VH-VL binders against q9y4a0r168to385. Designs and how they scored, part 2

Target 1, 218 residues: q9y4a0r168to385
Amino acid sequence: LQPEQIYNADETGLFWKCLPSRISVIKGKCTVPGHKSIEERVTIMCCANATGLHKLKLCVVGKAKKPRSFKSTDTLNLPVSYFSQKGAWMDLSIFRQWFDKIFVPQVREYLRSKGLQEKAVLLLDNSPTHPNENVLRSDDGQIFAKYLPPNVASLIQPSDQGVIATMKRNYRAGLLQNNLEEGNDLKSFWKKLTLLDALYEIAMAWNLVKPVTISRAW
Key: E = the ipSAE of ESMFold2; O = the ipSAE of OpenDDE; V2 = 0.75 times the mean of E and O plus 0.25 times the DockQ between their complexes.

## First folded at step 1 (VH-VL)

Design p08 (framework fv_patritumab)
Fold by ESMFold2-Fast, scan of step 1:
Structure p08 (fold): chain C 218 residues (1-218), chain A 116 residues (1-116), chain B 113 residues (1-113)
Amino acid sequence: as target 1 above (218 residues)
Amino acid sequence: QVQLQQWGAGLLKPSETLSLTCAVYGGSFSDYYWSWIRQPPGKGLEWIGEIDHSGSTNYNPSLKSRVTISVETSKNQFSLKLSSVTAADTAVYYCAREWDYGFDYWGRGTLVTVSS
Amino acid sequence: DIEMTQSPDSLAVSLGERATINCRSSQSVLYSSDNKNYLAWYQQNPGQPPKLLIYWASTRESGVPDRFSGSGSGTDFTLTISSLQAEDVAVYYCQQYYDTPYTFGQGTKVEIK
């Protein structure tokens, strides 16, 4: 298979409502001082091919099916592929739905646009949220998932963390720059931040991850 | 309900690599940072470094060139490797849970002695 | 790095009397955005790991007796034991978690007179 036909997906948690702080910068992630709220957490899944030139729309799992901030926005028009689960965690059903309804169609369209065979592999680690690989196949068998051996998965994990860390840094930077539009009160800005605002910011943060950052992770 | 169980080699010779592992039972693993902290006999506490479920690490600058912390998220385990040990590395080593409250749960400690 | 200094190094107090331990940081550990001091206190008995007593300078950890209290802000903090009990004989440490590397005071040994 060509590098364009080889994909990898990785999951991470995000506390989307966080204050800019010295600690957040130093820890390489967005944090909220004090007790954290489950309602301010989502699960994000990043997926891209080995060249980094095809980044799939982020998959986001939140708690509410129709968050209050979405009232004027159709979920199909969100900058992410949104799913709901009461704990905001990825599960077998959501992963299978994402694979069948989003991954397979978008990969097929991309490969067709590049004049390549519509054949691809999705490389995954052995996570409890990932279905049996026999279930993760297109009807024609040409697009399928395969679990990485433990030693190969461990080699990829550090590289994937580089991509995830870059995306989270981009997210924090975006929030900080937008704070200039809200004036001087950091707490007021964060109290007004909605999940919809966060989804646009994280989608932009993902789009800012350069192809070379993704390709060097392989 | 949260318990940290730790294990590893207790007796080392100078120049060897220290290896310790901590396993977390009960409660969430992915919502916290997990730290290693050491205490030389009769002395105070020194933070070594931290890791989260995704493998993101921060190390004490004084130990950064010798320390590696890794995570095995599928087993809720994280491990410490400290290279090129000397007698100054003799200490009780603790694993601990970390978040907005400081360190609220600790392992029982592993005494590591470096002697020739 | 933020340096933590405790005083005194050791303290002898009679049963039922008040014990006070001071902790000073080389720079402020007050986070302006949430108005919290990122300062914790720990108790360590011989042969055991440290136990968290107080976080955010003054919030008592669940299960900790109310005779323990923390106070202070910015760079100057105090741990108070209002009525010393026999089981309170231990070494006490302050810790800042405002910035990495996290740092601890040198410890204060509390003994019965």
Scores: ipSAE 0.005, ipTM 0.433, lowest interface PAE 13.7, mean pLDDT 81

Design p10 (framework fv_patritumab)
Fold by ESMFold2-Fast, scan of step 1:
Structure p10 (fold): chain C 218 residues (1-218), chain A 119 residues (1-119), chain B 113 residues (1-113)
Amino acid sequence: as target 1 above (218 residues)
Amino acid sequence: QVQLQQWGAGLLKPSETLSLTCAVYGGSFSDYYWSWIRQPPGKGLEWIGEIDHSGSTNYNPSLKSRVTISVETSKNQFSLKLSSVTAADTAVYYCAKEDYFGTYYFDYWGRGTLVTVSS
Amino acid sequence: DIEMTQSPDSLAVSLGERATINCRSSQSVLYSSDNKNYLAWYQQNPGQPPKLLIYWASTRESGVPDRFSGSGSGTDFTLTISSLQAEDVAVYYCQQYYDTPYTFGQGTKVEIK
C-alpha cells in the first residue's frame, strides 16, 4: 500500500472552556475557572493518512444530543462530525458509525481523486472503545482496520504525542487570539464561549496541523 | 477514580542514581501533568518536577542538573532519575497528578516510596 | 522562587475547639486576569501521602468536611478547622501554584491539647 492508503486514528479528551492563567501562559496551557465540578469536556478523534495530506473532518463526542449553542445551526454545516454520548466518551457504536459512514466514504473519495486503488488500512491501538477487527471492514473488503500489537505499534504507528499536542496548542492559541481581538476581559470571554465556538476553533486548530508534522510522526 | 502505583529503588549508596516509576490507572493520561514530590523524614514537601504525555518537562531549579523525568505513554507510566545521590536525598518520594490545563494543585497521590541513601 | 511561610509551627487545640493556621507568600499569588488565588491546602496523616483539602484558597475538595474552610487573598491565607475532631490530628501544608517551582509551607502540626 502507498502512504496515501495508510491511515491512523487517535482519541483525546479536551476541556474546551478554559482561560489562560499566569502559569498557563508561561506553560502554554489553559485553566478552567472555579472548581473541577464545573467542567466542559469533549472527546476528539483525529484521523489522517501517512502523507498528512488527507486529514479527515474531526470526530467530536459531546454530552448533549442537541446543545443549546447549536440552536439554528444545521448539523450538516458543523465543522466537525458530532456525536453524543452521556459521558462524552467514545463507544463501540459511535466508532463503528464513524468508520462506516464517514471514514470509508471519505477515504474512497480521496483515493479516487488521486487515481489510486480504493484500498486502505486504518491502523489502531488496542482500545476497549474500538470494535472487533472483523466488523471494521467495507462491504468489498478493500478498506479495513487492523490492530497493532504493542511491540509492533512502536515501530509503525505515528507518535500521537506530537500531532495531538500540536492540535491542542493551536486550539489554545486560537482562543487567546480571539479574546484579544474582541477586546473582552477573560471573565467575559469565559462566560460567552459556547460549544459551537469551540467546535469552530478546534476544527481550525486541526486544519493548521501541517502535513509534514503528521508524516514525520511516522 | 485515578490511581497511582509506584515502585523502584529503596536503598542506595552515595553517588548512585535513584530510579522510580509511577503507573497511572483510570482517567486519561494525556489530559494531565504528572509530578514527583519528595519529603525528607520529619520535614516538609519539595516539588521535583513535572511531565506531560508529550514528554514536556519542568524541573525545580534546585535539582535540575541531577533530575530527568521521562514518560512511556503506551504504558501510562512516568519515571524519575536523580543522579549523584547523597544522604540529603533520603526521603519519601511521591508521584502525583496535576491538571494539564493549569490547575496545578495535586488531587491524587501515590502511596510513596522511601529511599534511603547510606554508606 | 515564591517562599511560603506557615505559622505556628505547632498548635495544640482541645477537641471541639477552633484551630487556625496561617500561610504567607513572599509574593502575591492572586492573578489579576482570572481573579484567582493560586493557593491550596493539604492534610497529611502519619504514614500517608498528603490529601488535598482546599484549592483556589477557599474551595473545598469533594468529600472534605465543612468544618474545614480556607480564606484570604494575595499574600495572607488562613485554614480554619471550626471544631477539631480526633481524626484532624495531622500536619497541614499550604502550597502555591502561581509560579514554578511550586512551593509548600514548612507545615503546621496540629495536636490535641
Scores: ipSAE 0.000, ipTM 0.432, lowest interface PAE 14.2, mean pLDDT 81

Design p11 (framework fv_patritumab)
Fold by ESMFold2-Fast, scan of step 1:
Structure p11 (fold): chain C 218 residues (1-218), chain A 119 residues (1-119), chain B 113 residues (1-113)
Amino acid sequence: as target 1 above (218 residues)
Amino acid sequence: QVQLQQWGAGLLKPSETLSLTCAVYGGSFSDYYWSWIRQPPGKGLEWIGEIDHSGSTNYNPSLKSRVTISVETSKNQFSLKLSSVTAADTAVYYCARDYEDWEGAFDIWGRGTLVTVSS
Amino acid sequence: DIEMTQSPDSLAVSLGERATINCRSSQSVLYSSDNKNYLAWYQQNPGQPPKLLIYWASTRESGVPDRFSGSGSGTDFTLTISSLQAEDVAVYYCQQYYDTPYTFGQGTKVEIK
């Protein structure tokens, strides 16, 4: 398989309403006005090929089926592939839906655009939220997942080698820049930040991750 | 149980600087904004300003030229200075906690300090 | 600045009867992105600081009796005491926290008739 045909996906939690302070950066914590002890958290899944030239649209798992900030926005028009789960965690059903409906079609389209055979492997860690590898296959069997042994997965997972950290740094920088441009005080900005605002910002942050950052993680 | 204790000089002459301090006991200091609110005798409430543990402030524009709020995070204290006082500054001054981290509603209040400005 | 106007300035209500206080903001305090009204209600007894009763226009603060309720949206808000008790004699204030400076209504004095 060519590097264009080898993909990796990994998950992280995002505290999307975080204060821009040293403590917030270190702890990854945020506070939600009016809700004591609630963390505004989503699960983000990053997926890209070994060249870093094909980054899939981010998969985001949130708590609500239709968040209030989405009121006027069709989920099909979001900058991410949005799914809902009561704990905002990835589960077997969501992972399989993402694989079948998002991953396989988008990888096939990309490989077709490059004149490559529509054959690819998705390398995954052995997470409880990932379905058995024998069910993660395209109808023609040409696009499929393989689980890496835990000791190997930790060495070659792109996200574990700084890709996720780079994306999160880009996210925080973008939020701070938007606050400065609006001329708001910091409290007003964080008070008014919505999940929809965060989704646009994290999508931009992912797009800013350079191919070389991803390819070097392999 | 969180408790706010406040103190400072209660009698001032016109042109002097008002100085009040509020100390927070029994709970987290760094997770909240802390406000000063005043109430002239027999009248309504006026928000003066707020500060967090890092020293980030928001002030009422009507008072901004005369107001400074500062924080001493190591002691869980924050202080109000209001310069060039006049009789119009006579009021009970309260310190208060902004509800949650960003609400601007106030769930815990100090007892109040009566400040009288007269010659 | 957002101006807050309460009505009436004072009212006398018999024990066990309903008391209603109105609050109007000069502009909407409903934030469209989270669909919340940034409006609070306070009770102040003589010689004491105000006590938070309600936030988000209708959410009752912990420990506040069920007889207190808030309603309304946008610019028009109501605090209702469904069955006035002797301890409810106080001045009540509405407050917006949609924008700084935070502003309060002029107060409504509730007395027993």
Scores: ipSAE 0.000, ipTM 0.452, lowest interface PAE 13.3, mean pLDDT 82

Design p15 (framework fv_patritumab; at its last look DockQ between E and O 0.02; V2 from the best seeds 0.00; counts 0 for: pae E 14.0 > 2, placed apart)
Fold by ESMFold2-Fast, scan of step 1:
Structure p15 (fold): chain C 218 residues (1-218), chain A 117 residues (1-117), chain B 113 residues (1-113)
Amino acid sequence: as target 1 above (218 residues)
Amino acid sequence: QVQLQQWGAGLLKPSETLSLTCAVYGGSFSGYFWSWIRQPPGKGLEWIGEIYYSGSTNYNPSLKSRVTISVETSKNQFSLKLSSVTAADTAVYYCARLYSWDYFDYWGRGTLVTVSS
Amino acid sequence: DIEMTQSPDSLAVSLGERATINCRSSQSLLYSSNNKNYLAWYQQNPGQPPKLLIYWASTRESGVPDRFSGSGSGTDFTLTISSLQAEDVAVYYCQQYYRTPFTFGQGTKVEIK
């Protein structure tokens, strides 16, 4: 398999209203004045190939099926692939839907565009949010997932630290830039920030992650 | 309220195939994994397997050669078939919903299956 | 497979007294990405299916009385009933949902002394 045919996906939580000067962190949760941490959290999944040249649209899991901030926006036109789950965590059903409806079709299209065989492997850790690898396979068997042993995963998937950290840094920087451009007090900005605003900002943050940052993580 | 109603043959002879069905009422069938769990008399719980509403299955490796779980999405039903039964398969069989990756939040009442000659 | 071991196998507690049940997993059930322990507790009364009490090691299911609490992280977990009531006489099971196959502890029978 060529590097273009080798993919990795990483999951992380995002407290989309949290800034260092405004947060209280308890047991990995963020609390902002006037808000509950669970109301401000989503799960994000990043997926890219080993060259970093093919980045899939972010998968985001939120709590509500139709958040109030989405009322004027078709979910098909969001900058991310949005799913809902009561706790806003990735689950087996959502991961399976993302794999079948998003990952397999987009990888196939990309590989065809490069003149490569439409065969790819998705390298995953043995996390509980990931289905058994036997069910993560395209109908023709050419695109499939493989679970790495814990010792190998720690060596092969450094993108958990580097790529995710870079994306989150880009997200925070983008929020601060937007606050400055609007000329509002920081408190006013955070009160007005909606989930839809955060989704556009995190999508931009992901797009700003350079291919070299992803390829170095391998 | 979500309710799981189960039924099937309760008395089997060795070598026969066990067949049980579970129907889901009062909630969405789509988007969930549906599981079978069994409990031999006086013993603990053993997970048998699960099926996603679209038909994908995962089975307990200890039973995979004998287990088939299938789904009838149009009827909000899923079924268990366990082949080549022996006395060791005597148990109460439960159907249950897996809430995402998480835990079993709704259970059927159970069906006692007795395998005797 | 992840092995789940409970202790004790049975315990007798007087009404109004505290009951403590332990559960140990053969590997960590803590997932770093969401900081959650994939551990649930179930109550089973005679002739009934198991009933979910606690998930994520410490989150009480809706409708479950405050006297039930869960604690622990990683490999060691505890279910506590702060003041045993007559209806709490049951078998209690821990379950890991970190990976398939899902596995349960052997059960702890709680009786009135």
Scores: ipSAE 0.006, ipTM 0.476, lowest interface PAE 13.1, mean pLDDT 81
Fold by OpenDDE, look of step 2:
Structure p15 (fold): chain C 218 residues (1-218), chain A 117 residues (1-117), chain B 113 residues (1-113)
Amino acid sequence: as target 1 above (218 residues)
Amino acid sequence: QVQLQQWGAGLLKPSETLSLTCAVYGGSFSGYFWSWIRQPPGKGLEWIGEIYYSGSTNYNPSLKSRVTISVETSKNQFSLKLSSVTAADTAVYYCARLYSWDYFDYWGRGTLVTVSS
Amino acid sequence: DIEMTQSPDSLAVSLGERATINCRSSQSLLYSSNNKNYLAWYQQNPGQPPKLLIYWASTRESGVPDRFSGSGSGTDFTLTISSLQAEDVAVYYCQQYYRTPFTFGQGTKVEIK
């Protein structure tokens, strides 16, 4: 397989209302001085090929099936693939759905557009949130997932963390910039920040991650 | 020198399940795809499927509904099960190593499986 | 599935003479990204498993005599034995590994005339 045909996915948690510069995250809670702790967390899964030139839309898992901020927005038009789970965690069902409905079609389209064989492998670490390898395959068997051995996973995962860290930095920077542009005080901005806003910002943050940052992770 | 040794029952009745095992010696089991290929008497070769050392599988669509390939990494072994056999499944079955996801560089000696009533 | 067709089905050649086997694929086996042809040739003796001869259409496997050569690109490929030897009597198969399922030609039987 070519690097274009090799993908990796990794998950991370994000307290999307927390601004690290002025908000402290203590014991999994986002706190603002003088305010009650707010627990607004999502799980984000990043996926890209080894070249970094193909980045899939982020997979985001939130608590609410239909957040209030989504009332006027079709979930299909979101800049991310949104899923819901009671704990806002990735689970086997969500992962399988993502693989079948998002990963496989998007990868096929990409490879086709590049004139490449529609063969691909998704490399994953061993996580309880990932289904068995046998159920993670396309109908034609050309696209499938493989679990990395622990020794190999340890080599790749630190690089993945670098990518995720970059994305999170971009996200925070973007939020701060937006706050400055709106001219609102930080408190008002924080109160007005919706999940929809956060999703758009996270998507932008992901888009700003350079391909070289991803490729170096391999 | 990499060697593949295979064994299993060579005579089956219709509707029974074919079961073969292949053991790998003299080389690394990890990092490779391992395949099963069959050849009916006097005919060509048919790829059945493959398994990665970690357990991921790919099957020929023509046999997918009846084929199960499994691996036991601790023993450097992988196995083939083919259910609901008929006379059409009579063949020499080979295990083989897939080099670099591309071609077959090492083969077992083959096991003749005959399906007869 | 990619269909592989060999020609001829059988070939009789005198000792020391050239043997030529053709293989055609139903679609191109040339991968644009690396400019390689995903084609292999195998030799099979009676009662033995196939033996790898050529991969990437033209690269000889280690230990294979120089008289064996592979050529071609895209959909048309050729295996050539420049000077047929007695030990070369066998059935030869082409195989594509461009995509799964992997498929083989029907085989060409090479005999001594």
Scores: ipSAE 0.000, ipTM 0.531, lowest interface PAE 12.2, mean pLDDT 89
Fold by ESMFold2, look of step 2:
Structure p15 (fold): chain C 218 residues (1-218), chain A 117 residues (1-117), chain B 113 residues (1-113)
Amino acid sequence: as target 1 above (218 residues)
Amino acid sequence: QVQLQQWGAGLLKPSETLSLTCAVYGGSFSGYFWSWIRQPPGKGLEWIGEIYYSGSTNYNPSLKSRVTISVETSKNQFSLKLSSVTAADTAVYYCARLYSWDYFDYWGRGTLVTVSS
Amino acid sequence: DIEMTQSPDSLAVSLGERATINCRSSQSLLYSSNNKNYLAWYQQNPGQPPKLLIYWASTRESGVPDRFSGSGSGTDFTLTISSLQAEDVAVYYCQQYYRTPFTFGQGTKVEIK
């Protein structure tokens, strides 16, 4: 298998109303200097191949089934793949749906466009939210998942020190730029920020992650 | 605070392509939908479509086959192209900001586009 | 598409008297999850672009005089000018933003008797 056929997916929480790097997130809370913690969270899953040349559309899990801020009755026009879950957590059912309906087709399309065999592996951490790897296979068995043993998982750069950290920095920088353009009125910006705003900004932040940042994490 | 300035050709012949540009000053371009809305002389308002600063578009289905809205983020600009114009496309064309994706809080001054021949 | 119908098309009111404009949508504009009506009102003075007056059916935009008020819910909405002033001569539009395509009422022209 070539590096372009080796994928990894990692999950992170995003407190989408958190502002610049001076704002810290501690154990599920977001702090703003001089304000109480803010607890509005979604789960983001990033997926890319080892070269970083193929970054899949982000998977986002939120609480609301159809937030009003979404304009279309057809969610195909969103910049992310959105799923709903009672606690905004990734779960086994959502992960399997994403694998079957998003990951496999997009990987096939990419590999076909590059003239490569439609054969790929998704490397995952051993997370309780991931399904048994035997059920994460394409119909032809050529695209499948494997869980990393605990002893090898530590050899790969930590997600929050690499790809995910870069994405979150890009997201916060984008929010900061919007706030400065609005005349530095943080209160007004907080009131204006919707989930859909956050989805577009995090999608842009993901697009800004350079291939070299991804490949170095491997 | 936010200022929208718009320009483009105001006189067209049938079958030509309408092309208008709107530039945004005094506020953030990022994080907003930017819209085009038109008003035929003596008539009401019609929403043409919108673009998110990152490039995603939504168009009025009545115009979708003829409309293209584009963004140039480096210049804080967005533009409207409406192909195959007829006299029915004669209107004042406005650019506007969608506040928090809900309603229009800032409008350009309008550009009268006349289609005649 | 959500159709927006205003009534009357034209209204003549004496200075200081009450002006009432009605707007009806073909579908409910109330989103039960947040309990908000996705309706705005605009004022358009001659030769000028529209100006936002009311959003969320009843919330006055900053700088709009107290004499303007919005009411209603679901499919039926009202803009009221409690004491008409000379500067209120304009065309008024309601607009739904529940979903695209955004649509406007046909407008109500308000004049001084």
Scores: ipSAE 0.005, ipTM 0.450, lowest interface PAE 14.0, mean pLDDT 79
ESMFold2 (binder alone), look of step 2: mean pLDDT 93; pTM 0.944

Design s00 (framework fv_sonavibart)
Fold by ESMFold2-Fast, scan of step 1:
Structure s00 (fold): chain C 218 residues (1-218), chain A 124 residues (1-124), chain B 103 residues (1-103)
Amino acid sequence: as target 1 above (218 residues)
Amino acid sequence: QVQLQQSGPGLVKPSQTLSLTCAISGDSVSSNSAAWNWIRQSPSRGLEWLGRTYYRSKWYNDYAESVKSRITINPDTSKNQFSLQLNSVTPEDTAVYYCAREGYSYLWGAFDIWGQGTMVTVSS
Amino acid sequence: DIQMTQSPSSLSASVGDRVTITCRTSQSISSYTHWYQQKPGKAPKLLIYAASSLQSGVPSRFSGSGSGTDFTLTISSLQPEDFATYYCQQSYTFGQGTKVEIK
């Protein structure tokens, strides 16, 4: 398999509505005015090939099937592949649906566009939220998942020290830039931030991750 | 509320097939938010997960390695139930057998609803 | 395979006591430990899921904590109905159980 045919996916949690402070910057935390709502957390999964030239649309798991902030937007027209789950966490059903309905078709389209054989491997950790690898296989068997040993997975998957950390930094920078452009104080801006706003911002943050950042993580 | 009711014989002879059924009320066996499990309990092995069945776009089964060659778990959508078949039983299969729901809304493989249990004795 | 070690295997306690049960896992999965209570002749009952989340209908004296490889179930003030066997579970593997008996 060529680097274009080797993919990796990794999950992270995002409190999309929180204020960075001097202490949180130093300690890797964020503060929120008042009580943190469970609705303010989502799970994000990023997936890309080893070259970094094919980044899949982000997978986001939120709590509500159709949040109120989506009122004017069809979920199919979101900048992310959106799924809902009571606790806003990835589960076996959502991972399987993402693999079958999003990963396999998008990888085929990409490889076809590049004149490459429609054959690929998805490298994963052995998380309880990931189905058995014998279940994660296309109908023709050409696109399939492989589980990495724990000590190997930590070295080659996107991590908080690499691709995911870069994406989160891009997200925070984008929100701060928007606040600066609006001329509002940080607290006022965060109060008005909706889930839909956050989804557009995190999609932009993912798009800004350079191919070389992804390829260097391998 | 969701309830699980078990049925099946409590005595099985060595080399025969153990067959148990779990009837579901208050939920559908083809629910996209659940998986349906069999778990057994014996003094020697403790609580031991045997396998599960669940529906998404099609039916899937997962089985514990220790029983994989002998076990089948089958859903029945018309009766809203699922069954356990364990082939070639030995005295070591003597246990209390439970069916249990794994509700994905709780995440991470927690078993939130259990059947009443069936004591199965394997003896000549 | 994930390996689960539960301790102690049994303990004796009095009503009003604080009881702690620990579970050690071979993998560092910080949110995937669940806790169950089982009374004689009954099926196990889910108490805590994802290390620290209290199951609906379970009294607040039950709490879970822990991350990485070390997890704890705490009963802050033991009641007569709490004398039972307790089990931890992670990734379809159960601990061997802790029997909480009258002192």
Scores: ipSAE 0.006, ipTM 0.444, lowest interface PAE 15.5, mean pLDDT 79

Design s01 (framework fv_sonavibart)
Fold by ESMFold2-Fast, scan of step 1:
Structure s01 (fold): chain C 218 residues (1-218), chain A 124 residues (1-124), chain B 103 residues (1-103)
Amino acid sequence: as target 1 above (218 residues)
Amino acid sequence: QVQLQQSGPGLVKPSQTLSLTCAISGDSVSSNSAAWNWIRQSPSRGLEWLGRTYYRSKWYNDYAESVKSRITINPDTSKNQFSLQLNSVTPEDTAVYYCARDLWSGYEYAFDIWGQGTMVTVSS
Amino acid sequence: DIQMTQSPSSLSASVGDRVTITCRTSQSISSYLNWYQQKPGKAPKLLIYAASSLQSGVPSRFSGSGSGTDFTLTISSLQPEDFATYYCQQSYTFGQGTKVEIK
């Protein structure tokens, strides 16, 4: 397999109203100075190939099927692939849907654009929210997932080696820049921040992760 | 209703700069859900995408390789419009120029709203 | 780059006919293909996006199908206002067009 044919996906929680140096984070919540705890969380999944040149659209799992901030925005017009689940956690059904409807088609298109064989492997950790390997295969068997042993997963998965940290850093920097440009105080800014705003910002943060950052993590 | 209205000269001499403007109503040029494109059409080349500008925390531009060295697309938030500048024009730049919106999906590039078009002739 | 071929280049049809236009790509593009209608002197109008999704306000006689490299636009019962040129598009590349003319 060429590096273009080797993919990794990893999940992280995002407290989308939390600023790094100034806000205390409690599981599912954060504290803003002079404000009550804020409970705003989603799950994000990042997926890219070993060259870093193909980054898939972020997968985001939130609590509400149609959050208020989405207004008239169709889910197809979001900057991310959005799914809903009561706890905002990845589950077997959402992972399978993402694999079949998003990952496999996008990987085929990318590999064809590069003149490469439409054969790829998706490297995953052995999470309870991931389906059995047998069901994560394309119809022709050429695109499939493999679970890494626990000791290997921690060493070679790019997201675990700093890609997710870089994305979250880009997200926080973008939020700070927006607050600075608007001339708002911090408390007012965080109160007005919507989930839709956060989805655009995290999509931009992911797009700003350089290919070399991803490829070096392998 | 979103509408795009184009303005600019119809005749340009070879080696000069072509300048066109697209005024937006019913949407904001800084809308996070949209990108703003220039597309031209000629009998010899057909429909040809030239580039786009869009706002996602900051302004970005994408340009077609064939014109990248000569083209600039700029938004103007105060007037709610965006413009095209194409330098060093030749007779091959003769075309009808359209501005168009695509919605932020990242994969479809569907141009759902178009300006009326401006016929540009490059001749001496 | 991905090359696109529309067929036929032109066709003649009568009101009430079923019209089929094909777009083929040199390599697979999944379902990320759009269709446009253009009348003389007018800008193109989006009919279908993502291969099969009908744009709001477009009559239901228009439909799109296909995935991978082979895509079809169908007009189930041609109306007088449908005589136009039709274009497929993927990413930043347009097909050369199919002219639908009165018989």
Scores: ipSAE 0.006, ipTM 0.432, lowest interface PAE 16.4, mean pLDDT 80

